# Designs tried in a protein design chat: VHH binders against DExH-box ATP-dependent RNA helicase DExH16, mitochondrial (SUV3). Part 7

Target 1, 187 residues: DExH-box ATP-dependent RNA helicase DExH16, mitochondrial (SUV3), of Arabidopsis thaliana (Mouse-ear cress) (q9smx1r213to399)
Amino acid sequence: LVEDILKVTGDDVEVHTYERLSPLVPLKVPVSSVSSIKTGDCLVTFSRKDIYAYKKTIERAGKHLCSVVYGSLPPETRTAQATRFNDETNDFDVLVASDAIGMGLNLNISRIIFSTLQKYDGSETRDLTVSEIKQIAGRAGRFQSKFPIGEVTCLHKEDLPLLHSSLKSPSPILERAGLFPTFDLLS
Key: E = the ipSAE of ESMFold2; O = the ipSAE of OpenDDE; V2 = 0.75 times the mean of E and O plus 0.25 times the DockQ between their complexes.

## First folded at step 6 (VHH)

Design s11 (from g5, 15 letters changed; framework vhh_etentamig_d1)
Fold by ESMFold2-Fast, scan of step 6:
Structure s11 (fold): chain B 187 residues (1-187), chain A 122 residues (1-122)
Amino acid sequence: as target 1 above (187 residues)
Amino acid sequence: EVQLLESGGGLVQPGGSLRLSCAASGFTFSEYYMSWVRQAPGKGPEWVSGISWSGYDTYYADSVKGRFTISRDNSKNTLYLQMNSLRAEDTAVYYCAAGEYSDTLDFEYDYRGQGTLVTVSS
């Protein structure tokens, strides 16, 4: 959702946070049903059982085939699934995935649909953090791609308020790769 | 009662082949992701391969990719693992498990079998 950039102006140094180059549009309405899934959708859930349950339900309608991505898949398998989803020459046009989509994969996602905004974290079931929601939602749309405008929504109406409030909330920025002095926003 | 019964293990020479089978009963087999997990002597469990409900998706550990093939027959409630080009390092007890990929035999699986021993030796 945001880019961190260092601007140098004269002898002054300012650190700024800028929004993504690709617009992200939070939708006001839920998807409400997996039967309303369309090409370029990524349905996000946090259980391997739910991933495969949603995959089966979507594929049974006969309109789409689903690739899957989740963290406990071997890295080469995650990459193969992502490549298959991105390839427009096949019928795998929907992705069912966990937060692993934030792990450096280039994905041509049009719309992120959260099936839930809670996950089990190894100790308890909890709400997703603002940072988790923003990282996942931020995978929708890519600048100068076939989906230049990303959309994000929930499967269930009840989850929309938490999604919308999270996207409006500020997120802490941690710089890991050093400072990038520049006079303009990084492209 | 849920049961997974593995068969097809045995002693085989390096470079040889074996086909493992897992007969499932007591649950709706066609609704479960199925996995093969192995445990070599003195080592922890290692996920080997997995297959989705429909068979559309198959997954393999790097150590077996290109040598092993997972398949299923939902009409017979049976899971298979075709093992080719076997190596001494493939020696392990092989377990059939109902559930998604996991590094733990019990933790992430709803059900698992008792295992079948595969020994690759001269």
Scores: ipSAE 0.005, ipTM 0.220, lowest interface PAE 11.0, mean pLDDT 78

Design s14 (from g7 with T104Y; framework vhh_sonelokimab_d1; at its last look DockQ between E and O 0.48; V2 from the best seeds 0.00; counts 0 for: pae E 5.7 > 2, grease 25.9 > 24.2)
Fold by OpenDDE, look of step 7:
Structure s14 (fold): chain B 187 residues (1-187), chain A 122 residues (1-122)
Amino acid sequence: as target 1 above (187 residues)
Amino acid sequence: DVQLVESGGGLVQPGGSLRLSCAASGFTFSEYDVGWFRQAPGKEREFIGAISWSGYDTYYAVSEKGRFTISRDNSKNTLYLQMNSLRPEDTAVYYCAAGEYSDYLDFEYDYWGQGTLVTVSS
C-alpha cells in the first residue's frame, strides 16, 4: 500500500523489514499493585491525566521515580524524559507513557504494563486493535539491550485475555497508510 | 479556606532580578503540584512553570526556560519563582496555582492566588 502511494507521487521507496530478534513474553498474571512495579517497567495509559496520576501513585510509594512520555510533549522534553529513564545512575527507573513510546525513542523497557486495553479514539471508547497492542507491547525488550527479554502484562486481569489473543493473532492486513507512529492527543 | 497569596512583586529595572513567593494555606500543600502563571494587560494568561508535589520534577515554558527558576519549600507551604534578567515584556500580574497534577502543558489547577504585579521598566 505504501509503495503504491509513493509510486503515484514518484518518490523512491526503500523498504526496511525488521524482525524481532528477542522474545516477548506475555505474562499470565497482572501487575495488580504498585508494590509489584519494578525497574524498567513502562506503564501505558492513554490520557495525560492518567499518566500523571499513575506517576504520582507510583512515586508516593517511595521505591521508584517516574519519567513520562506522551505525544504532545515537546520533542526535546520527550528526549530528556527518555534519557532520564534510561539513565541507570538515577532513581527514575519507571516510565509512564502513552503509545508515544513508539515514536522512535530508544527506551530500555523491560516490561510493558497496560493500564487499559481501551482508548478513546475521538468518537468512542474502543478496544485497542491487534496492531496497536502489538506495537506497544513490542517496545519491551530489545536484542542486545539491557533487557533482552521483554515482558508484557496488564494492571487488570480482565484485560489479559484480549492481550494474549491479540499477541497470538496474525498482523492485520494494512488497509491504509499513515505516519508511524501515530499517537493520540492526550488531554 | 484555601488561600494562595503571592508576594514579592514590584518595580524592577530591565536586567534586574526578582523573587516571588506564594504562601499556601487551607490545604495539604505537599500533596499538590504548584505552578506560576502570568497575565499581561490585554493578553491571555500564560504558563511559566510548575513543580511537582515532591519537588523532583519542574516544568518550564520554553520561552522562560533559563531565566526563571521554580522551587518549593513544603515545610513552609511556600512556592517560589526566581526571575533573572527581567525584560519589559515580563511585565504582568503573576499568579500561583495549585493542582492535583501538573505538567508542561495545559492543566486545570484547583486553586489560584490573587496575583502580584511585576513591572519591569527603566
Scores: ipSAE 0.703, ipTM 0.843, lowest interface PAE 0.8, mean pLDDT 89
Fold by ESMFold2, look of step 7:
Structure s14 (fold): chain B 187 residues (1-187), chain A 122 residues (1-122)
Amino acid sequence: as target 1 above (187 residues)
Amino acid sequence: DVQLVESGGGLVQPGGSLRLSCAASGFTFSEYDVGWFRQAPGKEREFIGAISWSGYDTYYAVSEKGRFTISRDNSKNTLYLQMNSLRPEDTAVYYCAAGEYSDYLDFEYDYWGQGTLVTVSS
């Protein structure tokens, strides 16, 4: 368990403690209307064109402004977008992003919404892997943040079974530690 | 018939200022993101800056932020570029462009103007 986390760096052994996982609540209803978008939402999609299309759609509804994050965004811009999203004093309270979320960014996400569970990987259109789904969904909720409990859902009800089954599957880290995300369901 | 018509180009001395306009017709201007590009002779077209349909987001090429200001007036269907502290290297044909869901990084917009020539020299 501990040995899987240990790193050897020269004359010292680094001991890394587990970061406690935030609770993650998979929702049973999809978000299919812009009127259901809320402060702290992150809509995940997998092309720049779709990112800007969703941003415009959400903003035209008149209740939210969107920050954007994706992998090819210049690093300084990506950091500025994340800072703006986390800033509670403005209307940029929704994020539209690719699977690059959370790779070195501090993002106070309340709810992850998958626009699709498929992506083009450079060769083919394929389903997201269990690991990809868990990594993206796990960015909802942060220990010691405004949103310590994260929610996750999809735009389309047809994607919910794959989302839910993926969240129940063990990961390599969780297999050895015996830890799984806690799922609370509210009726 | 969709049209974007740039105006305000001309000859200006180094250090001067110039204000370009882009008049839009044949589409609902207020629903489009709009931007400015330029192309010097023999060079590739380059992005200057863009402004979202709502006016809440503006984007500038890093090198142009401090000298150029983009604005729009949806009541007049017009996009503007204010250029200050002009230099000989700003000599180019300036184009406006409009896109309904454009990504300012891609250079692909739905509609393009014909351009207006700006010449900065003594």
Scores: ipSAE 0.157, ipTM 0.564, lowest interface PAE 5.7, mean pLDDT 79
Fold by ESMFold2-Fast, scan of step 6:
Structure s14 (fold): chain B 187 residues (1-187), chain A 122 residues (1-122)
Amino acid sequence: as target 1 above (187 residues)
Amino acid sequence: DVQLVESGGGLVQPGGSLRLSCAASGFTFSEYDVGWFRQAPGKEREFIGAISWSGYDTYYAVSEKGRFTISRDNSKNTLYLQMNSLRPEDTAVYYCAAGEYSDYLDFEYDYWGQGTLVTVSS
């Protein structure tokens, strides 16, 4: 998927199109069970309690060990957990994480699995925005990495329509110093 | 009745070592994440280290890493803290704590021991 950003910039008369370097594939089937978790998976949830609950459930099955990433982890701990997940010489081959994976970490994620598409924002429980979904899903796959093709799905079948519609929705272009590529290319 | 009972505290000289134990009863110890905290006179309670239910994960406060080692023996329902190269600043009451699905950083443990005093002086 190529995005036309001409109307967002407002100051350019030419058509601008951007492509994600690595394909992102939305899956049509949910994971449905933590027993279907595999190497390179990142299970996304939005409370620290749920992060550790999922970690324990996955590890209890005896096939995988999990690293964790969430916003309130100290920066050095967050970096250490990310490094451990990326390291192929250990058994920590699954990540259980919050939306903090969207922020400045290099993560070799093969597949993003949303446990839910709602979060508590300090005032109410609400649906994730299209932007939030795209930012998180866009962390799956990485050009010239161990996983050049990313996959994204949900734990629950009921969440797939919102995931798929969000990924097809146009996103605004984030400009800090100029143009940047989108993270929603589908092939 | 859930109990966590710390032992092994006492007086030790600077540069010395101590091994603390925490004996758990009244719950399924092997299902719980467990950790060590301390509280020095005039200070807030601080996190030292934690070990997951399985023993696969250990977490340490940066200031204590390398001097202190946490371990557990699920067959004995016991948590341990090995403390090396002790300093007067390590003088504190040491507490063990247990929690199901605990986040070790926010001190939301379900069960706490009564504490054991460690005094580091000559």
Scores: ipSAE 0.333, ipTM 0.644, lowest interface PAE 2.9, mean pLDDT 82
ESMFold2 (binder alone), look of step 7: mean pLDDT 80; pTM 0.819

Design s15 (from g7 with T104W; framework vhh_sonelokimab_d1)
Fold by ESMFold2-Fast, scan of step 6:
Structure s15 (fold): chain B 187 residues (1-187), chain A 122 residues (1-122)
Amino acid sequence: as target 1 above (187 residues)
Amino acid sequence: DVQLVESGGGLVQPGGSLRLSCAASGFTFSEYDVGWFRQAPGKEREFIGAISWSGYDTYYAVSEKGRFTISRDNSKNTLYLQMNSLRPEDTAVYYCAAGEYSDWLDFEYDYWGQGTLVTVSS
C-alpha cells in the first residue's frame, strides 16, 4: 500500500512516498480447487456458513487443518485462532476468514485467496469495493515475517479480472486527496 | 425422528466432577459440529465448548477456564462434557446442540436437546 505525504521545508516542498515494505504479488492463475490449498493460505469468504463449509471441505482432504477469523467472534477467541494459525508446531496451517482479518490481527498469511468478490452488506449482494479488496489483499505477507512476500488470487478464474483491476486502481483515500492538490506521485 | 438427549446431570458437591452425555439419533452425527451450552435461571444462554465433526478441533469459552473438557465418540453418536472442580455458579441446565456448518459460539444449530439440570450445592 502507497501513502503520499507532503512536507514543506522553507521555500522547498519535500515529497515523501511511503510504500508497502513487503511486496504483494497478484497471481495470474486461480486456485481452482480446494485441493490446491497450501500452508499459509487464507481463504476469504463473507458468511459464517461459508467459512465453516470451506473449513470442513479443506479438512476433509486430510492435508490441512483450518483456523477461522470472522467479525462476530469475541476478540479473545479471534486472537486465539490467529495465534494457532501462526504457530508452526501444529497442523492448523490454513486460515478461513472474513474481512475481519483486516482488523489489526497479527497473521502470518502467505497467500490470500478470494472465494468470491461479492458480499451481502445488510441490504443487497454487491461487488467488493476497491478499498475492501486492497485492505484484505494487503494482509498477505509481512515485512520481517516468515512470509515477506504476499500473494493474492481468487478461487474462481472469472474473478481474476476484477481482482487485478482493483489492485491497480487508486484507493478512495487517494482520490479524495485530489481535492487537496499535490504533486502527481503515482507515476 | 431427530433427537439429542442429554444425560448425566444431577446434584454434585462443590469441588466434585460430572460427565454429561448427549446421545444423538436420526441424523448423521459424524458430519455435524456439536457443542455444549448452559443456562441458569434468569440468565442468558452461555456457550461452553464445541468440537468439530472430525474431533480434530475443539473450542472453549474464555469463561470456562480449563475446568471443562469436550469430546465425542462418532461410533456411539455421543457427545461428552467432562466437568471438574465444580462450583455453585456452574448450576444450570446444560444443553447439547448440533449444526452441519455451524460456528463455535452461537451456532445456527440444526438441532438442540431439551437439557439436563446440574445442581452444585454444599
Scores: ipSAE 0.272, ipTM 0.617, lowest interface PAE 3.6, mean pLDDT 82

Design s16 (from g7 with D106G; framework vhh_sonelokimab_d1)
Fold by ESMFold2-Fast, scan of step 6:
Structure s16 (fold): chain B 187 residues (1-187), chain A 122 residues (1-122)
Amino acid sequence: as target 1 above (187 residues)
Amino acid sequence: DVQLVESGGGLVQPGGSLRLSCAASGFTFSEYDVGWFRQAPGKEREFIGAISWSGYDTYYAVSEKGRFTISRDNSKNTLYLQMNSLRPEDTAVYYCAAGEYSDTLGFEYDYWGQGTLVTVSS
């Protein structure tokens, strides 16, 4: 995946283009069941209650233990959960998380599974935007890591068309403007 | 009729140890996350630690992690708290609690015991 970032420094505009070093493969089939969860999976959902409910359901099957990441966890707790998930010597080999997985964390995710493509935004339940879907899906796979190829799919088959159309949409040009004044001080 | 009954409290000298037990009845203990809280005189109730329904996840308040150990026995419907190197500031009523979902801050507890008093004094 290619992401263009515009950075303004003084009167100069620099365009930084980042290429995804590892392939991202949209899967044609849904997971359909929590029983099909495997090592390296990250199940994405958008409420604390659903995060802990999925964690319990996955763990009840007796094959995997889950770490959790969501935005309102304290930073030290998020780092500890990420470290535990990445550690290959323990049974915490599945992550259940919100869109906070992109917040300054290194995560060895093999496959992103969206439990839903809708979230409550404080006023209504709405579809995820193309940018939100791409940002989350882009966390699957890491160059020269345990999982060099990332996969992305949904838990429910009805969500696959929106996932696939979003991933095929052209990458937007992201314009990042800082609200920093520049001052000239000459005596 | 859901019950959580704490036992094992009492007077102990500084540096001593105590093991608290919480006997659960009236619900499917093995399906619930369970934890320990305490309330010192004149203070708010504070979280000590929790253990997931399966026994695989344990969560501790940072101040207690090295001295206290939480465990459970699903075959006996019992929750335990092993307390070592006790200090006068550990003096409190200790409560066990159970919930279907327990997070790292202990916000989702449905059932509470009546408490057992621990006094750390010479």
Scores: ipSAE 0.162, ipTM 0.542, lowest interface PAE 5.2, mean pLDDT 81

Design s17 (from g7 with D106S F107W; framework vhh_sonelokimab_d1)
Fold by ESMFold2-Fast, scan of step 6:
Structure s17 (fold): chain B 187 residues (1-187), chain A 122 residues (1-122)
Amino acid sequence: as target 1 above (187 residues)
Amino acid sequence: DVQLVESGGGLVQPGGSLRLSCAASGFTFSEYDVGWFRQAPGKEREFIGAISWSGYDTYYAVSEKGRFTISRDNSKNTLYLQMNSLRPEDTAVYYCAAGEYSDTLSWEYDYWGQGTLVTVSS
């Protein structure tokens, strides 16, 4: 699988495409129920209410405990939650998180599951962009980890076409350097 | 009728210990995240600690971590706060709160108790 990385170097904008060292496999079937959640899963949603509701629902089944990551958590708390999820010696083997997983955290995620492909952006509810979907999905699997192959799917069947088309789409081409950092800073 | 009733407050000497209780009724306590807050005169309401519905997760304010322990007994519909090494600055009215689908770290509140006064002085 191919991972698109956006970089700014010199006085021009560069778009680089790299082979992933760890493959990413888009699944053809949804995870239709939170009862089908398994070790190494990261369920992605975009409100704190939904994060804690999913956490409660998953834990109520009695098979898994969940760590949480979202942007407005203090940095030390986000790091502690990520460390707990990565630790194989405890029962916190599922992550429920927002797009904050794309922001500089080291996470041993086996499968990304989008609960929705829409978010509230401060003014309206909108579809995630291709770049947002790729950034989040790209967190599945990690080279030379216990999950060398990443999987990505949706909770709802209706979201699969947008997920699949987004993963096939090319990375956007950016103009002039100056305002764009390397995309690597977001992973 | 939903009720949260705090008890166990009172006068305690610096360095002492105190256990607060919060008795819940009128809702399914075992399905709610619950926590403790306090408010001293002229100060904003402060988060102290919270415990998830199942007891698997506990959260503490940084300044109180290590001195205070939160626990719950779902069979008794009761929330507890064990307070050790009390200081004069711990003097406040202590409130319990319950939230069904609330962020336990930045809590939105469905139900609040009336409060119980804790005074730490010699």
Scores: ipSAE 0.171, ipTM 0.578, lowest interface PAE 5.1, mean pLDDT 81

Design s18 (from g7 with S102P; framework vhh_sonelokimab_d1)
Fold by ESMFold2-Fast, scan of step 6:
Structure s18 (fold): chain B 187 residues (1-187), chain A 122 residues (1-122)
Amino acid sequence: as target 1 above (187 residues)
Amino acid sequence: DVQLVESGGGLVQPGGSLRLSCAASGFTFSEYDVGWFRQAPGKEREFIGAISWSGYDTYYAVSEKGRFTISRDNSKNTLYLQMNSLRPEDTAVYYCAAGEYPDTLDFEYDYWGQGTLVTVSS
């Protein structure tokens, strides 16, 4: 149960032919502090202010440098940031990013950490949908990469129940990103 | 009180180089992301580049990246813009700005200098 590796292979839900080459492991413990951030982590948040605030806090500790990815960055900038994060020869070994990571960038993420499971959608603050959570969490681990096994957790303990219930939920994976190519935003 | 003071502007020939400085006081410079903007006669204010609080990250407008270099010295509370291969189109008032995070949008910055004029002509 604790050690369950989430395998997203064709399920009872009408997604019959989805298979994930790399295992995804939902963690039962939160990160609790940005001081516990490690190489290969991607901290997910949903505003530019929070992205840069977390980047600054992590870098101030002196152990890691952070690349950033969010939707309003120009495509060439997102690609450059992703390339820098993937490059093992530099100190930019942590990513702080929005849901833009769910859209086709090649990212060598070891562990996804949700700072929050809510976003402001222009009219209200709401919980992320199960589909949104699965799409983001699914970026952890990459076949034949440095991190072949992906992990996913939350920064705050209070968010773990929603994360775990969402990952166990059978909601349709084909709802959005599966309908068009999302890979190779790196160019 | 908070101040950003630009210097180094002036008249320069096309193809020339110029180094702008921005001296910061009245706040903890090392905790702010800082950047350069310019405003040409009759045009809107344009983002040039920004540098993170630590100096580890630089962000450039695509059109300027190869000619302009942004840097900072936190020990001197100073921001720099090295401008090379200057063109008449670079004629503008250059402003430094400080904010909580880097952005291309001028209204996201909290503190601004008064500007320094750069004129590129023969």
Scores: ipSAE 0.299, ipTM 0.662, lowest interface PAE 3.5, mean pLDDT 83

Design s19 (from g7 with D103E T104P; framework vhh_sonelokimab_d1; at its last look DockQ between E and O 0.41; V2 from the best seeds 0.00; counts 0 for: pae E 4.8 > 2)
Fold by ESMFold2-Fast, scan of step 6:
Structure s19 (fold): chain B 187 residues (1-187), chain A 122 residues (1-122)
Amino acid sequence: as target 1 above (187 residues)
Amino acid sequence: DVQLVESGGGLVQPGGSLRLSCAASGFTFSEYDVGWFRQAPGKEREFIGAISWSGYDTYYAVSEKGRFTISRDNSKNTLYLQMNSLRPEDTAVYYCAAGEYSEPLDFEYDYWGQGTLVTVSS
């Protein structure tokens, strides 16, 4: 109704919803073990200590090498780690990362695996918000890339209900264009 | 019974080279990430370099990359630092450190050696 009024009065108001071009498939089964990690996986966790612990555990199995991405890595190091992960000619085929995986990087992630759905936010340990879960999960798959279909799951079975309910929650990205301040005759 | 013992320090002229060693005992060295740090007189401790448990990853402080090379020999439970083109500014006590789940560029290691003094002067 309000949108109809704005359109009729001649206000240049456009409402559009961003839609993902690559399919995202929530999996019904957890990974359950880091021994089930595969090429193109990104294991998401929220502390530097856990990032390096998971990296070591995965590499110790002898099948994969891991690149890492987290917010406090220098930008040049993040780019080098991302490039190494994307390169198909080396054995660094798994990523262990925080929510920083979207910061100016192109990442060929096939499957996102949440190790946990909680993080420390500087004040307390809390559940991830629906928006946080959707933004991280949305990094799986990339249009016109090696992995055009993304998958998302959890490491632990008990986290699956929260993951699935969050991904079903309506949270479209809405943009409004053409709403600029106007100057009156006296200013 | 965990010990890290540094050796190989001493007096060197500018432009010279030294190879430091860190001998580990009392833990499974091959399962630990290890690194080198230094502390110059009147300065704070600084990171020099680190190497992962497997040797697949090495990390260096930007200012030291190219002059210093970190390596490890898991069969000998020993960490090494090859130091080339030494400068008076490299004068410091050099410490090795080991951590099971270390972030390589942080000071949050589980075990530390007592240090070996490197003096670079003419």
Scores: ipSAE 0.354, ipTM 0.673, lowest interface PAE 2.8, mean pLDDT 82
Fold by ESMFold2, look of step 7:
Structure s19 (fold): chain B 187 residues (1-187), chain A 122 residues (1-122)
Amino acid sequence: as target 1 above (187 residues)
Amino acid sequence: DVQLVESGGGLVQPGGSLRLSCAASGFTFSEYDVGWFRQAPGKEREFIGAISWSGYDTYYAVSEKGRFTISRDNSKNTLYLQMNSLRPEDTAVYYCAAGEYSEPLDFEYDYWGQGTLVTVSS
């Protein structure tokens, strides 16, 4: 009963040992131009060639510099890229990355933007699975970061229906995301 | 009209240093990513390092850790490679390359130089 009193008064809240989840907001509009890129964006694509093509396209617009992360980067290089992206004092405030963005990196991502919902898997070009979409999208928003609420969208309007339907599919990790915004420690 | 011309190669003793230059003409050098590659006799061309069009991003092959430094001077349209602590295994023809939309770690550059020979031998 003491825990209920503390929650009602708001003085102290004891946090259970639950897995921390940040809120995730699927956006209704795409990022249709480079001018709509903003600080904390992570543009996800699935080839190294596309990573560097998007990086150059964004940087040539003159408003952002991009860090990059992908699976074949050496670990020390991945760490340096992540550190530069998280550093609020420089212009490297956008990330262009593959689905390797969760490889032991703490990244302060505000918004995930899918360049495509397809990938080449070594044998064929295929749609991303619901699990892959949820894992990647779930990297937006980090507890105790500048971006505690994560957003997700696509470059292309035609991909939004699949993104939204995939995020609505039942998943143990995404089902708990809606509960954590109601705790003070998550805000 | 596009030219990439390497220079600074030659014979050097083990443990020595060389500074390679790549002079660019016929394109807007400051808009291109540029890199260094080498090819030893009978071997595949291998990546050494690259530097982005802005000069803020540099990439190096893991095997060259700390021995080689890539730089560029956009006012002189020139790419440089400083090579220190040279070993016989560094003997190769060294090429510069430039790409507008290239991956630094891939051989998909648009323009290539003719190469400069570096020989490391006693």
Scores: ipSAE 0.159, ipTM 0.557, lowest interface PAE 4.8, mean pLDDT 80
Fold by OpenDDE, look of step 7:
Structure s19 (fold): chain B 187 residues (1-187), chain A 122 residues (1-122)
Amino acid sequence: as target 1 above (187 residues)
Amino acid sequence: DVQLVESGGGLVQPGGSLRLSCAASGFTFSEYDVGWFRQAPGKEREFIGAISWSGYDTYYAVSEKGRFTISRDNSKNTLYLQMNSLRPEDTAVYYCAAGEYSEPLDFEYDYWGQGTLVTVSS
């Protein structure tokens, strides 16, 4: 679809195919407490308010400090946050982020934790699509990295069925293409 | 009652420095993220910077990074803004704000000060 659009506009198309070389393990239990947060965790949520609320909650526990990543951050800030999260010499070993983590950032994420599998899409609150879930979950673990095996789970056990079913589902055929909403729209 | 009271504003020459203070009362200051904003005549209020409740994180507007430094002293319930290399365009009313769960770049802060005027002029 994207190629077709670009052909019409006469733009150059560069196709990149990515293959996951490391396994992604969907966990059967949720991360139901702050005490269960561990190094390399990325808590995913879809509002700025929630991002900073979770950051504060996690940091108050006194075991981890959090970096944050979301779309409306200045590029330099995003880079700094990512660098800080990846830096093993500091205590900022947890990330609280939006789905912006899927936008070309180099993040050493061990485990993805969905705070929710629903988001506001500009008109209503809906379930994440299979594609959205897979894209976000796929950020956990990297081949030949600190975390060769990625894990993915949820904060709430009631979200686990959707997570598991989505990860087992084939990727849907892309019928429409659009721009990712900026984080400002998700606030 | 919650109060945020800015002080330290005044007239300063271009290239000069100024340190603003914000004294907080009526709430647990150490539990709140706090930040600085400013509003010039005829312009919208703009974010300057913020510091997390713990002090571990500081955030700055890109335009102000390097010239302004934000710090806090929780023992004194005070927020500070050190401004260096001041320019005429820095002329504005400067506000401090506090929020329990604040996003530093687009803050819906819970509490706001009345502001202190900073005038940079020859």
Scores: ipSAE 0.600, ipTM 0.800, lowest interface PAE 0.9, mean pLDDT 89
ESMFold2 (binder alone), look of step 7: mean pLDDT 79; pTM 0.809

